VHH binders against Probable cyclic nucleotide phosphodiesterase syc0937_d. Designs and how they scored, part 27

Target 1, 255 residues: Probable cyclic nucleotide phosphodiesterase syc0937_d, of Synechococcus sp. (p05675)
Amino acid sequence: MVEDFAGDAMTLSIAQITDLHLLVDPQAALRGCVTTPRAAAVFGNLKQRSPDLLLLSGDLSEDGSPASYERLRDWVEELGCPAIAIAGNHDQPERLTEICGRSPFMGEPVYSIQGWRIIALDSYQPKRIDGRLRGDQLDWLDQRLGEDSSPTLLMLHHPPVLIGVTKMDAIGLKDGPEFLEVIAHHQQVRLVLSGHAHQAFIQGRGLTTFLGCPATAMQFDQPELPAGWRSLELEPDGSWRSQIHWVDTDSIHFA
Key: E = the ipSAE of ESMFold2; O = the ipSAE of OpenDDE; V2 = 0.75 times the mean of E and O plus 0.25 times the DockQ between their complexes.

## First folded at step 23 (VHH; framework vhh_nb_b201)

Design r3 (from m1 with T50Q; at its last look DockQ between E and O 0.66; V2 from the best seeds 0.00; counts 0 for: pae E 4.9 > 2)
Fold by OpenDDE, look of step 23:
Structure r3 (fold): chain B 255 residues (1-255), chain A 119 residues (1-119)
Amino acid sequence: as target 1 above (255 residues)
Amino acid sequence: QVQLQESGGGLVQAGGSLRLSCAASGFKFSNYAMGWYRQAPGKEREFVAQIYSGGSTYYADSVKGRFTISRDNAKNTVYLQMNSLKPEDTAVYYCAAGPWFRQHSFNYWGQGTQVTVSS
């Protein structure tokens, strides 16, 4: 049963956060980046915004430790909105599922919310940095998209498009072309959100816009930038707005 | 020490029914998606049905309207009710488990249970 959220006539407010790279030790640094305080600052900012839905697009943990996921869970619970969390290449999917698999975390890949359909995809490959959806999931996606013509947002960890950075493109979604072929037959797909790239980007193909999101951890294109996140406002008529937000780690503390 | 144990398989006549069960242990069952696959002699393993942690389901076209997947989280058990069975349903049926966001390529697999449908 697809859960329908009330408010068909209202704007849906979504927050995307990605690439938190949380560690077992909240004081530890990844490549000089204190990931926990940065993520905490973003969650502090989100509390002020009160989004309707939180999208977590992978690389939530760096080390896959239970403590990293428990910390994330506690933050999401305090935020008080539903959340959809998928795995990136640094995650431990089973542990993610066990710790972040119940309310407020949702456990369905397809949602209908205020006139939009949201579909979560899994691009995780064991022991690989790059991603792949694979043929069976692509067929599944095609079937799901054939069932409903509502404006649709897709979320996956690995970017399915080339972003023009050679080292990042080499570790993107390997079956990106196949994915693009599938969604080309479904014009209701308006947004495709991804993480992994640790930077914002925007690309358009037909009625579909591909959006990259800054990391709460380090940024790859501009290392001097602080933690970031993306907001989306989705209208029942299929129109949307998006904005990148930067959060200073010294400005907000989140327990 | 994850375990999936299938039961309920056997011999049945065409048009008959079977109910398969899969008892799970070693993981937080209620948070996982559960699935059924089958493998007939000389064929590749194929998808049959999946149920997500939230309770939604989807099926292979070949079993739609005949098979029903369900789960009991209190018992850590997933079921496959198979009605209107056909000879072409003859296969080893496998229980599988994985993260809710995974549609295929499950992490955990049972040993399988034989289902034979006679004409």
Scores: ipSAE 0.849, ipTM 0.918, lowest interface PAE 0.5, mean pLDDT 94
Fold by ESMFold2, look of step 23:
Structure r3 (fold): chain B 255 residues (1-255), chain A 119 residues (1-119)
Amino acid sequence: as target 1 above (255 residues)
Amino acid sequence: QVQLQESGGGLVQAGGSLRLSCAASGFKFSNYAMGWYRQAPGKEREFVAQIYSGGSTYYADSVKGRFTISRDNAKNTVYLQMNSLKPEDTAVYYCAAGPWFRQHSFNYWGQGTQVTVSS
C-alpha cells in the first residue's frame, strides 16, 4: 500500500447533521417539507466527503417509528465512518438505541480521536420539547473535563445559550446557566455543537465557540433554504474551521 | 420485558470482598449502559458505578479504588467487584440499565441484593 495519502493525516474531518425529522413514509411531509429526500441528498454529499466522524445531534426521527430509524441505520452503515448519535426531543430513545446500536455507531459518550475529545451529552426529557442535562450529568461532565486537557468538542441537541429567537429560547436547554458554569472552569472546551433551532448560529464565550447547525429538513430562520449540514476540520493544536453546506434537492425524485 | 436480576450479596466482615452479578434480558445488552446503585436504610438511593457499552467506567468518589465494574456482553451480565469493604457500604445494591447514549442516567432497575458489612 502507498504511504502518501491525500490530505493532512492529522486533520480530523467531522460532519454534523441534525434535525432530519424522518417519517415512517419516505414521501410524507412535515410542514410542507418532504424530509426523507432532503436527508438522502445530504448523505450523498457525506459519501463524497468521506468524513472521519459523523455527529448526529438529534431529532433524527419525527415520529420515532422503527422504519425511520431503520432508514437512518442503513444510510449510516453504507457511509461506514464512525458515528455518534444523540436523541432530540422528537426521538424515541429506546428505538434509536435498538435499531442504531451497532458499529459504526459508537456506544459511549466520550471519544478520543486525533488529539481531540468528543463528548456527547443527553438533553432529552421524556414528553417535553425543552432540554435539561441534570445535575448528575453536569457533575459527570465536570469530572470528565477535569481528567484530560485535550481540545474538546461537546455535542448536545438543545442549544445551551440564548440565540435571540424567542420561540426557540423558550424551548432550549433549561439548565443552560449551570452548564455554562461548568464549561467556564475548563478552557480546553473549544467547541459546543447543537441542533434543535433549525438554523445556523455562532456565539463566542471566552475560549469556547457555540455552533448551531441547520437542519437537513426545514430551516426556521429562512424557510427557502434547502437541506443543510456542517463540516468541521480540527487540527491537533486545537485550532479548527467550519463550513455550512447547503444541498439542493430540486433534482431528486422519489420513485 | 426488561429484566435485571442481581446476585452475589450477603454478609461479609469489614475488609472483605464480594462480587455482585446482574443477569440482563429483554434488550440488546451491548446497546445499553449498565450501572450499580445502592440504598442504605433511611437514605436516598446513590450512584455507585457505571459502564457504557464501549467500556468507559465511572465511579462514585466513595468507592473509587475499591470497587470495579465490568461487563460481559456475551453473557449479558454486568459485575461489581467490591474490595476493602467498610460498614458504610452496607446497602441494597441495584443493577440499572439505560440506552447507550444516555450518560449515567438509567430507566430500568433490578430488585436489589442485600450487602451487609459487619465491623
Scores: ipSAE 0.201, ipTM 0.627, lowest interface PAE 4.9, mean pLDDT 89
ESMFold2 (binder alone), look of step 23: mean pLDDT 86; pTM 0.883

## First folded at step 24 (VHH; framework vhh_nb_b201)

Design j1 (from m1 with S105T; at its last look DockQ between E and O 0.61; V2 from the best seeds 0.70)
Fold by OpenDDE, look of step 24:
Structure j1 (fold): chain B 255 residues (1-255), chain A 119 residues (1-119)
Amino acid sequence: as target 1 above (255 residues)
Amino acid sequence: QVQLQESGGGLVQAGGSLRLSCAASGFKFSNYAMGWYRQAPGKEREFVATIYSGGSTYYADSVKGRFTISRDNAKNTVYLQMNSLKPEDTAVYYCAAGPWFRQHTFNYWGQGTQVTVSS
């Protein structure tokens, strides 16, 4: 069964944010980066854009504290659009579910929205930095993709492709090859979104595009860059556009 | 402390019906996905059914059309209606709970309830 969002066949506006690494203390810094103001600035920018859907692709919290997730919840509530949040390797999944598990957060793995399917996947492994979907979830994904031929967006935390950065590739999705094998049999998969890498990237295989997203926290490849996020425009015919946005910390918006 | 307590198991004849219940506590029930698994003697634990917080349901092929999973958030309870039971359905049935994004992977487990279907 799929969670259906009512709407006309129109462009779906999506915002992806990732790797917020929020801390219990909003003034605390992670490796010299005060993550809370950066994330707040991004949410301020998002309020101006008014996306139809917010995708949060993991590492939402650095310390897994209730306060970090509550802060995120409050920002999302203020934004006023539905949100889909998955866990990264820094998250506490149970606490994430407790605090960010109901409206406006959605709690289904599969969505049908304006002609697209959106499927959320979990690559989280306890006490590990790298990710894995595992065979049972891959089988599940294969089954879901076999049920509907609509253009599909997949979201997971760990990149399932090598991005050419040795240290990041070492802690990516370990069963990436298996994942790629599954989706290779389903041409409706048009987009695969991920976080974790703290940088934008784009790769194509067949009709599938793999998109990395900058972090609202620090960027790994270009630490001089500010907080970032990704916009997507999805058309009912399966076409799409995407853009990276950078938000200066001087434009801090606090809820 | 998280607790899951199954009930409703027992002995039933082939073709009969049972309704299992699982009472949950210690977590925000309405935010979690709930599931049923079963384990027969000498076999691995297998997926039976899942219901997510939004109400979507998934079933193992072996129980589709016969079993129905449902939930009552006001009672913090998940149910498994089992109809047209077969001897091969004989197993310990376990209630499970977990984050919705983990699909068929759950964090919390009950102690199980025995279901025996006689031929």
Scores: ipSAE 0.854, ipTM 0.920, lowest interface PAE 0.5, mean pLDDT 94
Fold by ESMFold2, look of step 24:
Structure j1 (fold): chain B 255 residues (1-255), chain A 119 residues (1-119)
Amino acid sequence: as target 1 above (255 residues)
Amino acid sequence: QVQLQESGGGLVQAGGSLRLSCAASGFKFSNYAMGWYRQAPGKEREFVATIYSGGSTYYADSVKGRFTISRDNAKNTVYLQMNSLKPEDTAVYYCAAGPWFRQHTFNYWGQGTQVTVSS
């Protein structure tokens, strides 16, 4: 048996991490979870994977502290791959911008790579837990999707679909139906990634698959689960595969 | 303390050109998206153009092909070159700045500069 070498050269390797909830004190806990060591263990795992692109889908800091963003910046710089970051409802967007607004973090809303378009969307609302994309951003998205039919991955913090968990659905994307109407006219949208819910999920709608990523911090559906992250492998023809990875901090710290 | 100061407004004949400048201070200019908005009397403030830290630009349909946004990171300055001006371009023009990952969401605003286009 001989593996197809050409397929690996064309495959785009993506890592998604989300809901890190970093705190100024690296030993501080949130809901009994010491969030910084969990995120550090995930970054150790990512170094072994060497992804082509890192997606940071929000709630990167719990307290919005400069120290938490500096820690994130240092980890991403050490990893050395391009990164696309967005804010979640816990983030402080101005501090994220001031501290993480340089290479390897990308400063573009649309990123074209290996036959795919990656588009980051901002669902952050000041002083709110729930999300909203707003009409002006949705019009902008519609225009961008109308200009290019390349296979497209969208990323936003708040899930744009109901996931069947009452408390999470109450604080999801408020204009999710409007978002769904926009993308329904654009068959090239293959993937929509989100965080916020601290659990994995998968839903299909037309040609689009919606993927929820578990947190590096605590998981809401199964609190016993360790830090999680998602890998994606994208092919130029628009096909893809995805896998959830669980990272035990005990095994990482004693390597 | 963030400051955005527009300049370059004035009276111009229809079909003419005008260049607006906005000097910025108090933040890492190269990390931010910069934009221009405008507001005519009695109307809602409307989007004109944005330029992201990576250099991508986006325009309102009403100004595409006539207006060009640009930035000079060494001078912490964003510009709006306005060509083929029409009377309906008459407005106060505002410079804005926001996080690079936020589309059409701006945290900092200038005081505005008047542009008046005569028939």
Scores: ipSAE 0.610, ipTM 0.842, lowest interface PAE 1.8, mean pLDDT 91
ESMFold2 (binder alone), look of step 24: mean pLDDT 88; pTM 0.894

Design j2 (from m1 with S105Q; at its last look DockQ between E and O 0.66; V2 from the best seeds 0.00; counts 0 for: pae E 2.1 > 2)
Fold by OpenDDE, look of step 24:
Structure j2 (fold): chain B 255 residues (1-255), chain A 119 residues (1-119)
Amino acid sequence: as target 1 above (255 residues)
Amino acid sequence: QVQLQESGGGLVQAGGSLRLSCAASGFKFSNYAMGWYRQAPGKEREFVATIYSGGSTYYADSVKGRFTISRDNAKNTVYLQMNSLKPEDTAVYYCAAGPWFRQHQFNYWGQGTQVTVSS
């Protein structure tokens, strides 16, 4: 069974945000980066865009505090669109579920939305920086992909591909090769979104495109860059467009 | 403190039915995925069924068409209706809870309830 969102055969507008690294103290800095106002600025920008769906691909909180997730919840509620939030390695999954587990947050792993299938995956490992889906989830994914041939978007926190940055590749998805083997047998997988890398990237394999997303927090590749997010436009025929957006802290809109 | 308490297990003849219940406390039940697992003697624990917060359900192939998982959020309870029971269904049945995005990687577990199906 999948969560079905009723809608016309229209373009689906998606916003992806990732690696917010929110802290209990909204004025606190992580490695010199005050993460809360940066994230707030991005949400201010998102209000102007009015996406149909918000994807949060992990590392939403830095300290796992209830306050960090409550702040995020309030922003998402104010934005007023459905949201799918998964955990990164910095998150506290139970608190994330407690605070961000009901409308507008969705709590299903599989969605059918305007001709697309969206599948959320968990790469979180307790007390580890790197990620792993594990065999049982990979089997689960294979089964789900066998059930429906609609164009499919997958979301997980850890990049399943090497991005060419040694330190980041060392803490990526450890069973990435196994993941890639699974999706290679399912041509409907068009997009694989990830966070964790704190930078945009794009890679293609067959009909599948792997997209990295900049962080609302600090960027690793270009630390001079401001907060970022990714927009996607998904068409019912399986075509898509995407672009990166940068939001200066001068445009901070606090909820 | 998180608690999961199973009930409803027992002895039943092949072809019979049982209904298991799991009462949950210590977490926001309605936000969590709930599941049933089972472990037979000398075997590994295996997945039986899962129900997510939105109501989607998934079953192991071995129980499809025979078992039904459901939940009552007002009672913080998840159920497993087991019909057409077979001797191979004999096991300790465990209730589990976890974030919806973890799939089969639940982090909360009950103590289990024994189900015995006689031939």
Scores: ipSAE 0.846, ipTM 0.916, lowest interface PAE 0.5, mean pLDDT 94
Fold by ESMFold2, look of step 24:
Structure j2 (fold): chain B 255 residues (1-255), chain A 119 residues (1-119)
Amino acid sequence: as target 1 above (255 residues)
Amino acid sequence: QVQLQESGGGLVQAGGSLRLSCAASGFKFSNYAMGWYRQAPGKEREFVATIYSGGSTYYADSVKGRFTISRDNAKNTVYLQMNSLKPEDTAVYYCAAGPWFRQHQFNYWGQGTQVTVSS
């Protein structure tokens, strides 16, 4: 039998990071977590793995400071792969846009890449913790999904499904039911990625899988867990694989 | 400070054309999505067109094929070429700008320019 192992030129390798909560002062802590070194360690891991696409699913800065976004920009530029960023409830969307709004950050809401569509959604609401997509964005999404049946990944900050944690569910996506109604009409939506909850979760609904990504900062469900991030590998036929990675930021006790 | 200044409005006969311009300042224009909205007397403000920083464009069904949005990043200006104008296109037209990941809920708005299309 002849060995015919094709390379992965058509497989899309994705890294998702979320809820970095960067601060002006790189030594500042949030809830006992010094967030900047944790995010830096994750970027070190990303550099070694060389993903094709970086997804930044919100709460990139805690204080919305220019310095925090400049640090993020510099890390993403050093990594060198294309990035799609959205705002979370802690972000300042205009500052994120001003500082991170150029290559390698991508500037479009819909991307077609390696047989998949990636659609970024904005659930940010000024001065609110919870999210909402609103009717105009939901109508827009419905139209975009109706135009193309390619396997589709949607990314938004706020989880659009209940995760079974009362506090987090109260501040999730408030128009989640309306979003799910739109998804019900479009079978090509295979993945919906979110952050916000500071914990991993997986839920299925029809052909769609909802994936929550742990934070690079602190985790709410298990506070002792270190920085986390998600890898995804997407195949042109619509199949996919995913793994959570935990990054030890303390190198003193490395075996 | 952020400023959006529309120009090019006026009175035009049905079937005619107008080109609206919106000069922007106070932000990195090339990083932002830009859009046009309109509001007729007694109506809600409605979406007309959007152009994203990566170049993708989106149009309301009512203007598709007649209107063209474009941008010139060197001049910090977004344009709306309006052809085959109809009386129902009569409205105040507003320029808007927002983050490139946002759809239809923009952060910056101009004062508007009147377009009046006569029968």
Scores: ipSAE 0.570, ipTM 0.821, lowest interface PAE 2.1, mean pLDDT 90
ESMFold2 (binder alone), look of step 24: mean pLDDT 87; pTM 0.887

Design j3 (from m1 with H104M; at its last look DockQ between E and O 0.75; V2 from the best seeds 0.73)
Fold by ESMFold2, look of step 24:
Structure j3 (fold): chain B 255 residues (1-255), chain A 119 residues (1-119)
Amino acid sequence: as target 1 above (255 residues)
Amino acid sequence: QVQLQESGGGLVQAGGSLRLSCAASGFKFSNYAMGWYRQAPGKEREFVATIYSGGSTYYADSVKGRFTISRDNAKNTVYLQMNSLKPEDTAVYYCAAGPWFRQMSFNYWGQGTQVTVSS
């Protein structure tokens, strides 16, 4: 038997956004940044680009308010593509579930599409800023990776590698070494995406590339940078490309 | 306000079947992952099965192929069909619920129902 695939019909276009830090008051500022208009501008940008899949890698709300999650829900519904969301350390998991727990938001930890597996990991810890995957989730991940050799993208909120910023590394993924050991056994893991650090970064380890995504809100490394987001284009053969996009917004309020 | 009520436990011969049910209230059931755990005397509570809001299921190795988790969103109920039961399956079975993105972590628990498998 000869397997054949359509050309560009199999390319997966992904948008990653992270660390939106939405507030109940859409004009409220966090660290001098009015976060809601910045996120709204990014969604306008995404709508023009029409991605196949949206990845929301945590810290979606700053205050966990119902209004902030309802705003996110409405934007994602308007965008009209499947979305995979995870919680960051600022989120309120039950409110996120109650308000955003239906289509187009995915209720699945593993998503197979166009020759890739997309696996969402939960690094959230109640009442903590730092992250942890835990042994039970790491065993689960090892099992999932052992059953399928398709090119794989992993997403979690907390960076699983040290990024060289002391304050961020102190509140990163506490069991990062254990995670790295698991994925070292699985050559199909090509991409690991994270947020939390409010800055772009890239690190290679073997065949795996770790990508940090800038925030839609404030950037910690370069405060002058505007809202950011990441695009990815994934090919069925496991190749990929990525770009950071910056979206200017008008100043409308500073608290 | 949140309630998980298990039923369907009992005594069964090895090789037999049981169906557990868990009726849920107090949250948007269709938005949550549901799961079953069990605890035998003198042992730690162990994972049995999970069904996510999107329908995907995951099982402990010890029950794969014998147990089936399912859900009925119209009835706010999750089920565990237990076939080919073994004495090692004897335990109190607990229903659990939590956000879908919390893997193998659950916020709400039922009171449990006893399953006893005779040799």
Scores: ipSAE 0.590, ipTM 0.830, lowest interface PAE 1.9, mean pLDDT 90
Fold by OpenDDE, look of step 24:
Structure j3 (fold): chain B 255 residues (1-255), chain A 119 residues (1-119)
Amino acid sequence: as target 1 above (255 residues)
Amino acid sequence: QVQLQESGGGLVQAGGSLRLSCAASGFKFSNYAMGWYRQAPGKEREFVATIYSGGSTYYADSVKGRFTISRDNAKNTVYLQMNSLKPEDTAVYYCAAGPWFRQMSFNYWGQGTQVTVSS
């Protein structure tokens, strides 16, 4: 069964944010980066753009504190669009579910929205930094992709491809090759979104594009860069556009 | 403390029906995905069915068309309606709960209820 969003066959505007690494103390810094104001600035920017859907691709919290998730919840509620949030390796899944488990947060793995199918995947492993989808979920994905040929966007936290950064590739999706094998048999998969890498990247394989997203927290390769996020425009015919946005802390918005 | 308590198991003849219930407490039930697993003697625990917070359901191929999972959020209860039961359905049935994004992975488990289907 698929969660259907009501809407006409129009352009779907999506915002992806990732790796917020929110802390219990909004003034606390992670490796010299005060993550809360940076995330707040991004949400301020998102309010101006009014996306149709917000995708949160993990590492939403650094410490898994209730306060960090409550802050996120409040921002998302203020934004006023549906949101799909998955866990990264820093998240506490139960608290994320408890606090961010109702409208506007959605709690289904499969969505049909304006001609596109959106599938959220879980790469979280308890007590591990790297990710794994596992065989049972890969089988599940294969089955889901077999039942609908609509252009499809997949979201997971850990990049399923090597990005050319040794330290990041070492802690990516461990069953990436298996994942790639599954989607190779399903040409409707047009986009695969991920976080974790704290940087933008683009890779293509066949009709599938793999997109990395910068963090609202620190960037790993270019620490001088501010908070970032990714916009997507999805067309009913399966075409799409994407852009990276950088938001200065001067644009901070508080709910 | 999280608790999951199964009930409704028992002995039934092949072709018969049972309805399992699982009463949940200690977590925000309506936000969680719920599931049923089963384990037969000498076999590994296997997936039976899951229902997400939005109401979507998924089933193992072996039970499709025969079993129905449902939930009542007001009662913090998930159900498994089992029809057209077969001897191979004999197992301990476990209720499970977890975050929806964990897919087929659950972190809370009940103690199980015995279902025996006789020939």
Scores: ipSAE 0.860, ipTM 0.924, lowest interface PAE 0.5, mean pLDDT 94
ESMFold2 (binder alone), look of step 24: mean pLDDT 87; pTM 0.888

